VH-VL binders against Monomethylamine corrinoid protein 2 (mtmC2). Designs and how they scored, part 36

Target 1, 218 residues: Monomethylamine corrinoid protein 2 (mtmC2), of Methanosarcina mazei (p58978)
Amino acid sequence: MTNTEIFNKLTNAIVTQDIAGCAKLTQEALDAGISPLDIITKGLSPGMKIIGDKFEAAEIFLPQIMMSGKAMSSAMEILTPELEKTKVEGEEGTGLAITFVAEGDIHDIGHRLVTTMLGANGFDILDLGVDVLNETVIEEAAKRKGQKIILVGSALMTTSMLGQKDLMDRLREENLRDSVKCMFGGAPVSDKWIDEIGADATAENAAEAAKVALNVMK
Key: E = the ipSAE of ESMFold2; O = the ipSAE of OpenDDE; V2 = 0.75 times the mean of E and O plus 0.25 times the DockQ between their complexes.

## First folded at step 16 (VH-VL; framework fv_erenumab)

Design G2 (from M6 with heavy chain G104A; at its last look DockQ between E and O 0.79; V2 from the best seeds 0.00; counts 0 for: pae E 2.01 > 2)
Fold by ESMFold2, look of step 16:
Structure G2 (fold): chain C 218 residues (1-218), chain A 119 residues (1-119), chain B 110 residues (1-110)
Amino acid sequence: as target 1 above (218 residues)
Amino acid sequence: QVQLVESGGGVVQPGRSLRLSCAASGFTFSSYVMHWVRQAPGKGLEWVAVISFHGTYKYSVDSVKGRFTISRDNSKNTLFLQMNSLRAEDTAVYYCARYYDYSAAFDVWGQGTTVTVSS
Amino acid sequence: QSVLTQPPSVSAAPGQKVTISCSGSSSNIGKNYVYWYQQLPGTAPKLLIYDNNKRPSGIPDRFSGSKSGTSTTLGITGLQTGDEADYYCGAWDSSLSAWVFGGGTKLTVL
């Protein structure tokens, strides 16, 4: 099976909640020498994007997106050990990373891997999880004013991404913007969007996220 | 200790309403998807409803859709099931259940609260 | 009838092995992972097996699960009187868009 055929099958397994098939295809892709990052970005993430769009359009509902999430989690269980082999180390005093997935978004689009990579690269971690209210992020940042902090948020859906602007606006209103660095990621997030909302950075994948975060915190 | 405790069950006539509560403790309630599952007397388990972390998204099985509403108040660590237009077939022990996304399983259950709908 | 089919009861003596079967279809067990729950008399269900054959922390290895095609089995070795309970298989069903369960199997230890 060609790499393109494997990626298309992975995408379809996510979209159809074929949990056992997704895990099997992920292992087959690794056995074929395909990099874990390519498996994620070319096979799995496109599937999560499709189901996110369908969920946003009310074509599928909470149970289906949860089980597509299980398919993704099953694949990530296989992939995470492989990605940990490519860790980048930061030095002590790098700062605290407050990681979260935006309110209204229950997708784990690599959030756990990004959090793991940040921790492995020298950040202290406060993982707020998924479907996180902007108010919660503001509260945690305010508690730690004066510390070296980076906020690391992710979104899969466009509606979840729009909440990033609200978060940036509220950080400015609360006089916290200069107290933190802000990094956002996820499929819909672009450099143009980062500039528009006045955030600090974005990254394409988990390994890049750790490197970008280290540079931003310098 | 991780714990779920249901309350609000009772005996009620068909067509009436009840509201069940589930008090959560020992874990970060807002970090978990929650479910209701029921068990009719002498019968097996039946999934009823699911709610997302902050209650934005909800889903109920067809047999209760439009009659039952799942909700949550994360500031009070409490899950709810509003049951309207109750029928005899709704007679069951109602369990709240915590969903662990890695296992896709109901990993913590409450003790249950009994709802009896009788003429 | 339950979407997943289990025998109504099974029995064995202390120290023996017992198996409990669960049959489903391509839309549930065939496509998705299977779970087992134990319900001791007068108590809430407890997760016993997840993802076909994995045990949560605290579940002894004398409990095991396996899956083949659209069927699954729960195995219990070294049977104890405290294992007397109802046992349920469960899975997601993609065609029904629902979590589905078997009707339960009552295990009697004699």
Scores: ipSAE 0.539, ipTM 0.834, lowest interface PAE 2.0, mean pLDDT 86
Fold by OpenDDE, look of step 16:
Structure G2 (fold): chain C 218 residues (1-218), chain A 119 residues (1-119), chain B 110 residues (1-110)
Amino acid sequence: as target 1 above (218 residues)
Amino acid sequence: QVQLVESGGGVVQPGRSLRLSCAASGFTFSSYVMHWVRQAPGKGLEWVAVISFHGTYKYSVDSVKGRFTISRDNSKNTLFLQMNSLRAEDTAVYYCARYYDYSAAFDVWGQGTTVTVSS
Amino acid sequence: QSVLTQPPSVSAAPGQKVTISCSGSSSNIGKNYVYWYQQLPGTAPKLLIYDNNKRPSGIPDRFSGSKSGTSTTLGITGLQTGDEADYYCGAWDSSLSAWVFGGGTKLTVL
């Protein structure tokens, strides 16, 4: 199979909730010499995007999202060790990255990838998961006041993105804003948005996110 | 320890309503997707409904759509199943189950509560 | 009838090996990971196997799972009297958009 064929099959596996097939194809792709990043960006992520779009359009429901997520997770389980082989040893004191998907949002592809990349670049990771309340984020930040912390939030829907503004406002209200760095990502997130809500940074992809986070934390 | 405890079962006539509860303890309730699964007397398992972490998303099997509603109160660590327009075929032991995202399976079950629908 | 098909009963003597089959279709077992649940008499189901062949913590290695095509098999070696229970296979079904189970298999230890 060509690389393109493999990518298409990966995409389709995600879209059709072929969980076992997805894992198998992921391994096959690796065996074929395809990079983990390409597997994710050209095969798996496009599938999850389709799933997200279908879900928003009410063409599929919660279980399909869950199973597609499982498919993605299974692939990532295979890919993570490979990604870690290219891990750059971070400097001591890189800091803690608290990662999460915004409230009302269960899309975790970008979140998982970003989390993985941050870890691979020396960050300690606290993954809060998906559909995370802003209050939960604030509580975690408050518990760790004085530590070197970066909040890393993702939102793939405009509606969930709006919650990022609320989070920033709440951080300010709780006098935590100066104690943490804030980075947000997702399809709808722009530099303009980051400026508007007073966050520190955004990134277009997981690789960039790790670099940006490192820079922000310096 | 991690525990789920169902309650609210009983004997009701067809067409009546019943509300089941499931009390969770020993884990962060809001961090888990929750399900209801039922088992008719002497029969196998049947999935009923699922609810996301904060109740934003819900889904149920077709046979109970429009009649059953799954909900949760995370402040009380409690899962609910509102059952309306009950039928004889709804007679079963109802289990609440925790969904573990890693295994994508039901890794914790309650002891179940019995619902009997009879004239 | 259950979407997944299991034999209604199996039996074996203590110490022996027993296998329980579960057959499905391309929309469930064929595409998705299989799970197995053990239900002791008068108790709630317990997760026994996930992702076709993985054991949760606390499940002894006497229990094993395998998958081929649209079928799966639960294996139990060194059968013990305490293994007497109902066993259910399960999987996500993409066509039905539901979690489905087998009809269950009653294991009797002779």
Scores: ipSAE 0.374, ipTM 0.746, lowest interface PAE 1.5, mean pLDDT 92
ESMFold2 (binder alone), look of step 16: mean pLDDT 92; pTM 0.931

Design G3 (from M5 with light chain A91S W92Y; at its last look DockQ between E and O 0.14; V2 from the best seeds 0.00; counts 0 for: pae O 5.5 > 2, placed apart)
Fold by OpenDDE, look of step 16:
Structure G3 (fold): chain C 218 residues (1-218), chain A 119 residues (1-119), chain B 110 residues (1-110)
Amino acid sequence: as target 1 above (218 residues)
Amino acid sequence: QVQLVESGGGVVQPGRSLRLSCAASGFTFSSYVMHWVRQAPGKGLEWVAVISFHGDYKYSVDSVKGRFTISRDNSKNTLFLQMNSLRAEDTAVYYCARYYDYSAAFDVWGQGTTVTVSS
Amino acid sequence: QSVLTQPPSVSAAPGQKVTISCSGSSSNIGKNYVYWYQQLPGTAPKLLIYDNNKRPSGIPDRFSGSKSGTSTTLGITGLQTGDEADYYCQSYDSSLSAWVFGGGTKLTVL
């Protein structure tokens, strides 16, 4: 198979929620000498973008999204060790993305997608999970002061979103604000909100989040 | 606590209309996709309709398309099912269900409201 | 009739193990997660298993789910009288663009 054929099959595997096939194709791609980055950017990520677009268009629902996410994760599990090898060779990565769902919030689908997309775009990932206390985020940021870090928080509820302001305030109080980039997303999150709390960026979907994060980290 | 309470069921003749309501409490209603599921007497569960967070997207099972309309009022924490042109086969207990976005499961159900269509 | 197929009934004595099968197709169970619900007599359904094999909080480990291909199985060990109920498998059918249930299985504890 040509590289293009492999990429198309990877894309299709994501779009059709073929978890096993995705993993297999990923390995085959590696065996064929295709770089992990190309596998991600030319095969897997396009698939996730399609899934994101379909979801926004209400053409697919949460079960499919979750399965596609699992397919992506399966591939990334294979690719991650290879990516790590590349990093050891002295390539400076895009940075560390610390992802989390705001305290009091357990809505995970968007968070998972964003995390997946960030990873697919070269970020190292520290996923703190859901219902994450601001203090936990602060602690993790503090531990890694001096590293290239972007905090990526999600909140689906207005009540949980409000905690983002507190997080930003605390980052400033702890003299960490200048050492990290901050991106927030979720249904209630707006550009106005980002400006109000002094964060760096927002994104409406997972694909955009990855793009925005890359730009913010430049 | 998280709770869903259906109402509006009753006995109607074929061709008539009925509007069901589902009152939500204990959670942020607008942050959840909501569904209607029905169960005919002595029969299994049948999905009826789904509505997105703010009502932008609505879908129904084919058997009720053109007759049933799902809607919601987030300001009142209420889900609705407008049922027109009712048929005998629509006779069922109607449940409203919350769609848990972590696992995409129906994680919360109301007690149900009974709709009986008979001449 | 039902998109997903379940046996209409199963029975066992207290303390025994029972399994309830649910068969579908490539467009539902084959590519989507499976869920199981317990419906006690005269009550609303209750989520029992999500994501093929995960238990919500409060569900004892006596209940288990497994998925293979286009079929899934609910397992119940240490059967108790309180387990007597109807059990439904559920998935999403991509071809129908609909959530689908099995026909339900009545579990009788002898």
Scores: ipSAE 0.020, ipTM 0.581, lowest interface PAE 5.5, mean pLDDT 90
Fold by ESMFold2, look of step 16:
Structure G3 (fold): chain C 218 residues (1-218), chain A 119 residues (1-119), chain B 110 residues (1-110)
Amino acid sequence: as target 1 above (218 residues)
Amino acid sequence: QVQLVESGGGVVQPGRSLRLSCAASGFTFSSYVMHWVRQAPGKGLEWVAVISFHGDYKYSVDSVKGRFTISRDNSKNTLFLQMNSLRAEDTAVYYCARYYDYSAAFDVWGQGTTVTVSS
Amino acid sequence: QSVLTQPPSVSAAPGQKVTISCSGSSSNIGKNYVYWYQQLPGTAPKLLIYDNNKRPSGIPDRFSGSKSGTSTTLGITGLQTGDEADYYCQSYDSSLSAWVFGGGTKLTVL
């Protein structure tokens, strides 16, 4: 079986909620010498993107997206130890990622994936969860002033994007803007929006988010 | 202590309605998907409904679709089940259950509340 | 009519081992992980096993789970009178879009 065939099977296992198959295919991909990062970015993440799009379009419902999420988390149980073997042991200062969702229930699946990828790429994690007020994000950043910090927030709706602007405004008001890096993602978020609010970056998907975050923190 | 406490059960006639409540304590309620699961007298467990973290998304077993509505009020740490057009086969102990999405397990259960639908 | 099939009852003496079987199909146990719950008389179910073979904190290691194909087994060693309960297997069924349970197995400790 070619790498492309393995990636397509991994994607399909996520899309069809084949939890046991996804875990098995993940192990088979590792045994075939495929890197953990490639398994995530080329097989698993595309499946989660498809599922997220279908859920947004009301083509699938709550049970399906929950089970696709379980398939992803089961694969990550296998992959996370392998990713951590490449972690730079002597360089402790990758930074702290403060991750949060300022909106909506089901968006948590993407948030958990981003948080997992950040941790796997060497970030310390403070996961604030969902429905997080801007004041809470400001408080946590202020407590840790002087540390290497990246704020990682997600928005799905236009109203959630206005909260991103408010957060950037408050960071400036509290003299915290220069203390942190800020990355925002979500379907409506564009490079133009990032420039407009004065944030640092955006990314197209969870795997890219981790790479963008590493680059921003350099 | 993590706890779930159901209430609102009782004896009702077919075609009537009941509203069940589940009070949550000892954990961050809004961080968990919640379910209702029922158990008919002397029978096994049957899943009834699921609701997302903030109540925007819901799904129910086919036998209760259009009759039962799961909902939640996160400001009050309370889960609800509105049961309309009750039938004799809805007679059961109704449990609310906390669902941890990483393990996909029903990891905390309430004591249950009894619904009896009879003439 | 339970989607997952369990024997109605099993029995064994204190100190012995017992196994409880559970059979499903390709749309549930074959694709998905299996979970086991204990229901002591007059009480709510309690999680014993998740993800086929993992134990939550506080569950002693004499409880074990395994899965092969579309079948799963709960094992209990060092049987105690306090283990007398109903035991349910559970999975998710992708064809039904539903969480599904076995019919339950009554364990009697003689």
Scores: ipSAE 0.702, ipTM 0.919, lowest interface PAE 1.0, mean pLDDT 87
ESMFold2 (binder alone), look of step 16: mean pLDDT 93; pTM 0.950

Design G4 (from M5 with heavy chain F53Y; at its last look DockQ between E and O 0.43; V2 from the best seeds 0.66)
Fold by ESMFold2, look of step 16:
Structure G4 (fold): chain C 218 residues (1-218), chain A 119 residues (1-119), chain B 110 residues (1-110)
Amino acid sequence: as target 1 above (218 residues)
Amino acid sequence: QVQLVESGGGVVQPGRSLRLSCAASGFTFSSYVMHWVRQAPGKGLEWVAVISYHGDYKYSVDSVKGRFTISRDNSKNTLFLQMNSLRAEDTAVYYCARYYDYSAAFDVWGQGTTVTVSS
Amino acid sequence: QSVLTQPPSVSAAPGQKVTISCSGSSSNIGKNYVYWYQQLPGTAPKLLIYDNNKRPSGIPDRFSGSKSGTSTTLGITGLQTGDEADYYCQAWDSSLSAWVFGGGTKLTVL
C-alpha cells in the first residue's frame, strides 16, 4: 500500500471504531517504515478530529467516542515505545509537555486528545494520568530544571481550580515558576482565572490546546 | 478499599418507578465512566447504560431508552438509575460497574440490588 | 438469545485443564477486543481477562485468553475447586451500539 492509502485506512479505523483494525494498521505502518509522528499526524489525529467534530455535532454519542478513544489508545500503546526510542535528552526542541488531570470526566477523554495533539506537534510527552497530586507535578518539574517544560493541567470543578492556584504558589515557593510554562484547561477555567493565579495560558477546547502550547513555548 | 454498593431495589408493580443508587468508595469517583448492567433471574448479563465523568453525556440500551435515566452526583460519590414505566422484563439484579478507559473493561462491580416487577 | 454464544456448562476435575468458548460476529469480536469475567456463587462479577489476553494484577497466569477471527477462548489450567463459577465473555458491538455479553458458562469442578 502507498503511505496515503495507509493513512486513509488509519483514519477510517478511528472513525468507525475498528479497534482491532487500528492496532493492526498501526503496526503495519511501522513495519512499512512510516515514522510514528507521521502515523499520528497523518492517520490517527485526522480520525480523532472527525470523531470530535461528529460528537460535538451530536452525530455520534458517548459510546462511539469512547470506542474511538480506545482505538487511539491501542495505537498509542504501539507508538509510544517507538517515540521514546527517538528522544534525545537535553537537545533543543519544542519542549516537554507534562500532562495531568486532577479529576476525570469527558475532560479525561479530552486529556488523551490534548496529550496526543501535543505529541503530534513536536512535544515530548510525560503523561502523569489522573488523580495527580500537585507535589508530584512539582517533583517532575524539579527533576528537569533547565529543560523547556510546559505543565498542562485540567480541572472540571471549581474546587479543582483552587488546586491550580496552589500549584502556582508552590512553583513560586520552590523557585520553579520561571523554569516552566503553565497551561490550564477545563470548563470552569477562564482567562480571568489564568491571570489571577499567574499562569501562562488556557485553551478554548482540546483541539486548540496544542496551538496555544506552541505559542506559549516560543 | 475500592467498593461499589447498590441500593434502592424492591418489588414494584408494572408501570411504577424506582430509583437505584450506587455508593462508591476507595477511589476517585469522578475519574471514571460508570455503567449499569443487569442480570435477569437465571439469565446472563445485559448492559443498560453509561455515563461520562461529570454526567453531561449518557447513553442507554434501546430497550430502556426513554424509560431509564442514568445520572451521578460526584460530590456524594453516587451513581443513580431512575427507572420509569417498569415492565416485567426489567426484573433483574442491577449492578453498577466502574469502567477504566485504557483497558475498556468493567474493572470493579457492586454486589447488585434486586428489582422485581410483578403484580 | 445472547449475541455472544457460550456453552451453558463445562466440567473438569481438579488439576485438569478446561477451555470455555465464546463465538460472535464481525461487528463485535471481529472488530473489537474481548473481555472475560468470573462470577463466583453469590458474588459480584470480577474482571479476569482484558484486551483479548491480558490479565489484571492479581489474576494468576493459569487463566489465559485467546482470540481468532470472531471467536475467543478462556483457558484455565491447574483447575481448583475455587474456580467453580459462571464465566462471561464480553465485547463492544458496533452494529448494536452496545456492550454485549455471552450467556455465561457454568464451570463445575468435580
Scores: ipSAE 0.702, ipTM 0.907, lowest interface PAE 1.0, mean pLDDT 86
Fold by OpenDDE, look of step 16:
Structure G4 (fold): chain C 218 residues (1-218), chain A 119 residues (1-119), chain B 110 residues (1-110)
Amino acid sequence: as target 1 above (218 residues)
Amino acid sequence: QVQLVESGGGVVQPGRSLRLSCAASGFTFSSYVMHWVRQAPGKGLEWVAVISYHGDYKYSVDSVKGRFTISRDNSKNTLFLQMNSLRAEDTAVYYCARYYDYSAAFDVWGQGTTVTVSS
Amino acid sequence: QSVLTQPPSVSAAPGQKVTISCSGSSSNIGKNYVYWYQQLPGTAPKLLIYDNNKRPSGIPDRFSGSKSGTSTTLGITGLQTGDEADYYCQAWDSSLSAWVFGGGTKLTVL
């Protein structure tokens, strides 16, 4: 199979919740010499994007999106060890990364990958999980006022992304905005959106997220 | 210790309503997807409904759609199942189950509450 | 009439090995992870195996799971009297958009 064919099959495996197929294709892709990053960015992530869009369009429901996530997780179990081999060792003491998925959003694979990459690059990690209330994020930031902190939020859906604006507003209201850096990611997140809500940065993928976070924290 | 305790079961006539509760303790309730699973007398397990962490999304098996509603109150660590238009075939022990998203398994179950629908 | 098919009963003497089969289709076991649950008499189900062959904490290594094609098998070695229970396989069915269970297998320790 061509690389393109493998990517398309990976995408389809995610979209159709073919967990076993997803894992098998992931291994095949690796065996074919395709990089873990390409497998994720060109095969798996496009599938999750489609799932997100379908979910927003009410074409699929909670169980399907959950199982697509599990399919992606199955692939990530295979890819994670390979990703670790290519990770650049970062400096320790870069700060605390508080990572979370936006309220109303249960898409956590990207979040997990970003969290992993941040940790691998020297960040201390506080993972708040998925479907996280903005108030929870605010509380955690407040508890650690004075520390070097970056908030790292993800959202796969437009609806959940909108909550990022509210979070930024709340940070300002609570006089915490200047005490933290804020980075957001996800399929719908753009530079324009970051500018609009007054956040510090965005990244297209987990690898870039780690690099961007390091730069933001300098 | 992690625990789920169901309540609200009883004997009702067909067409009536019943509301089940499941009290959670020993874990962060809002961090878990929750399910209802039922077991008819002498029969196997049947999945009934699922609800997301904060109740934003719900889904149920076709046989109960339009009749059963799953909900939750995270402030009270409680899961609910509102059952309307009950039928004889709804007779079962109803279990609430915690769903661990990493394993995608029902990793904690309550003791169950019995619902009997009979004339 | 369960989506997943299990033998209704199996039996063996203490110390022996038993296997419980679970047969499905391409839309469930063929595509998705399999789970096993133990239900002791008069109790709630307990997770025994997840992701085809993984054991949760507290589950002894006497219990094992394996998957091949559209079928899965639960293995129990060193059978004990306390293992007498109903056992259920479970998977997600992509076609039905539902979590599906087997009909259950009653294990009797002779």
Scores: ipSAE 0.764, ipTM 0.948, lowest interface PAE 0.5, mean pLDDT 93
ESMFold2 (binder alone), look of step 16: mean pLDDT 94; pTM 0.944

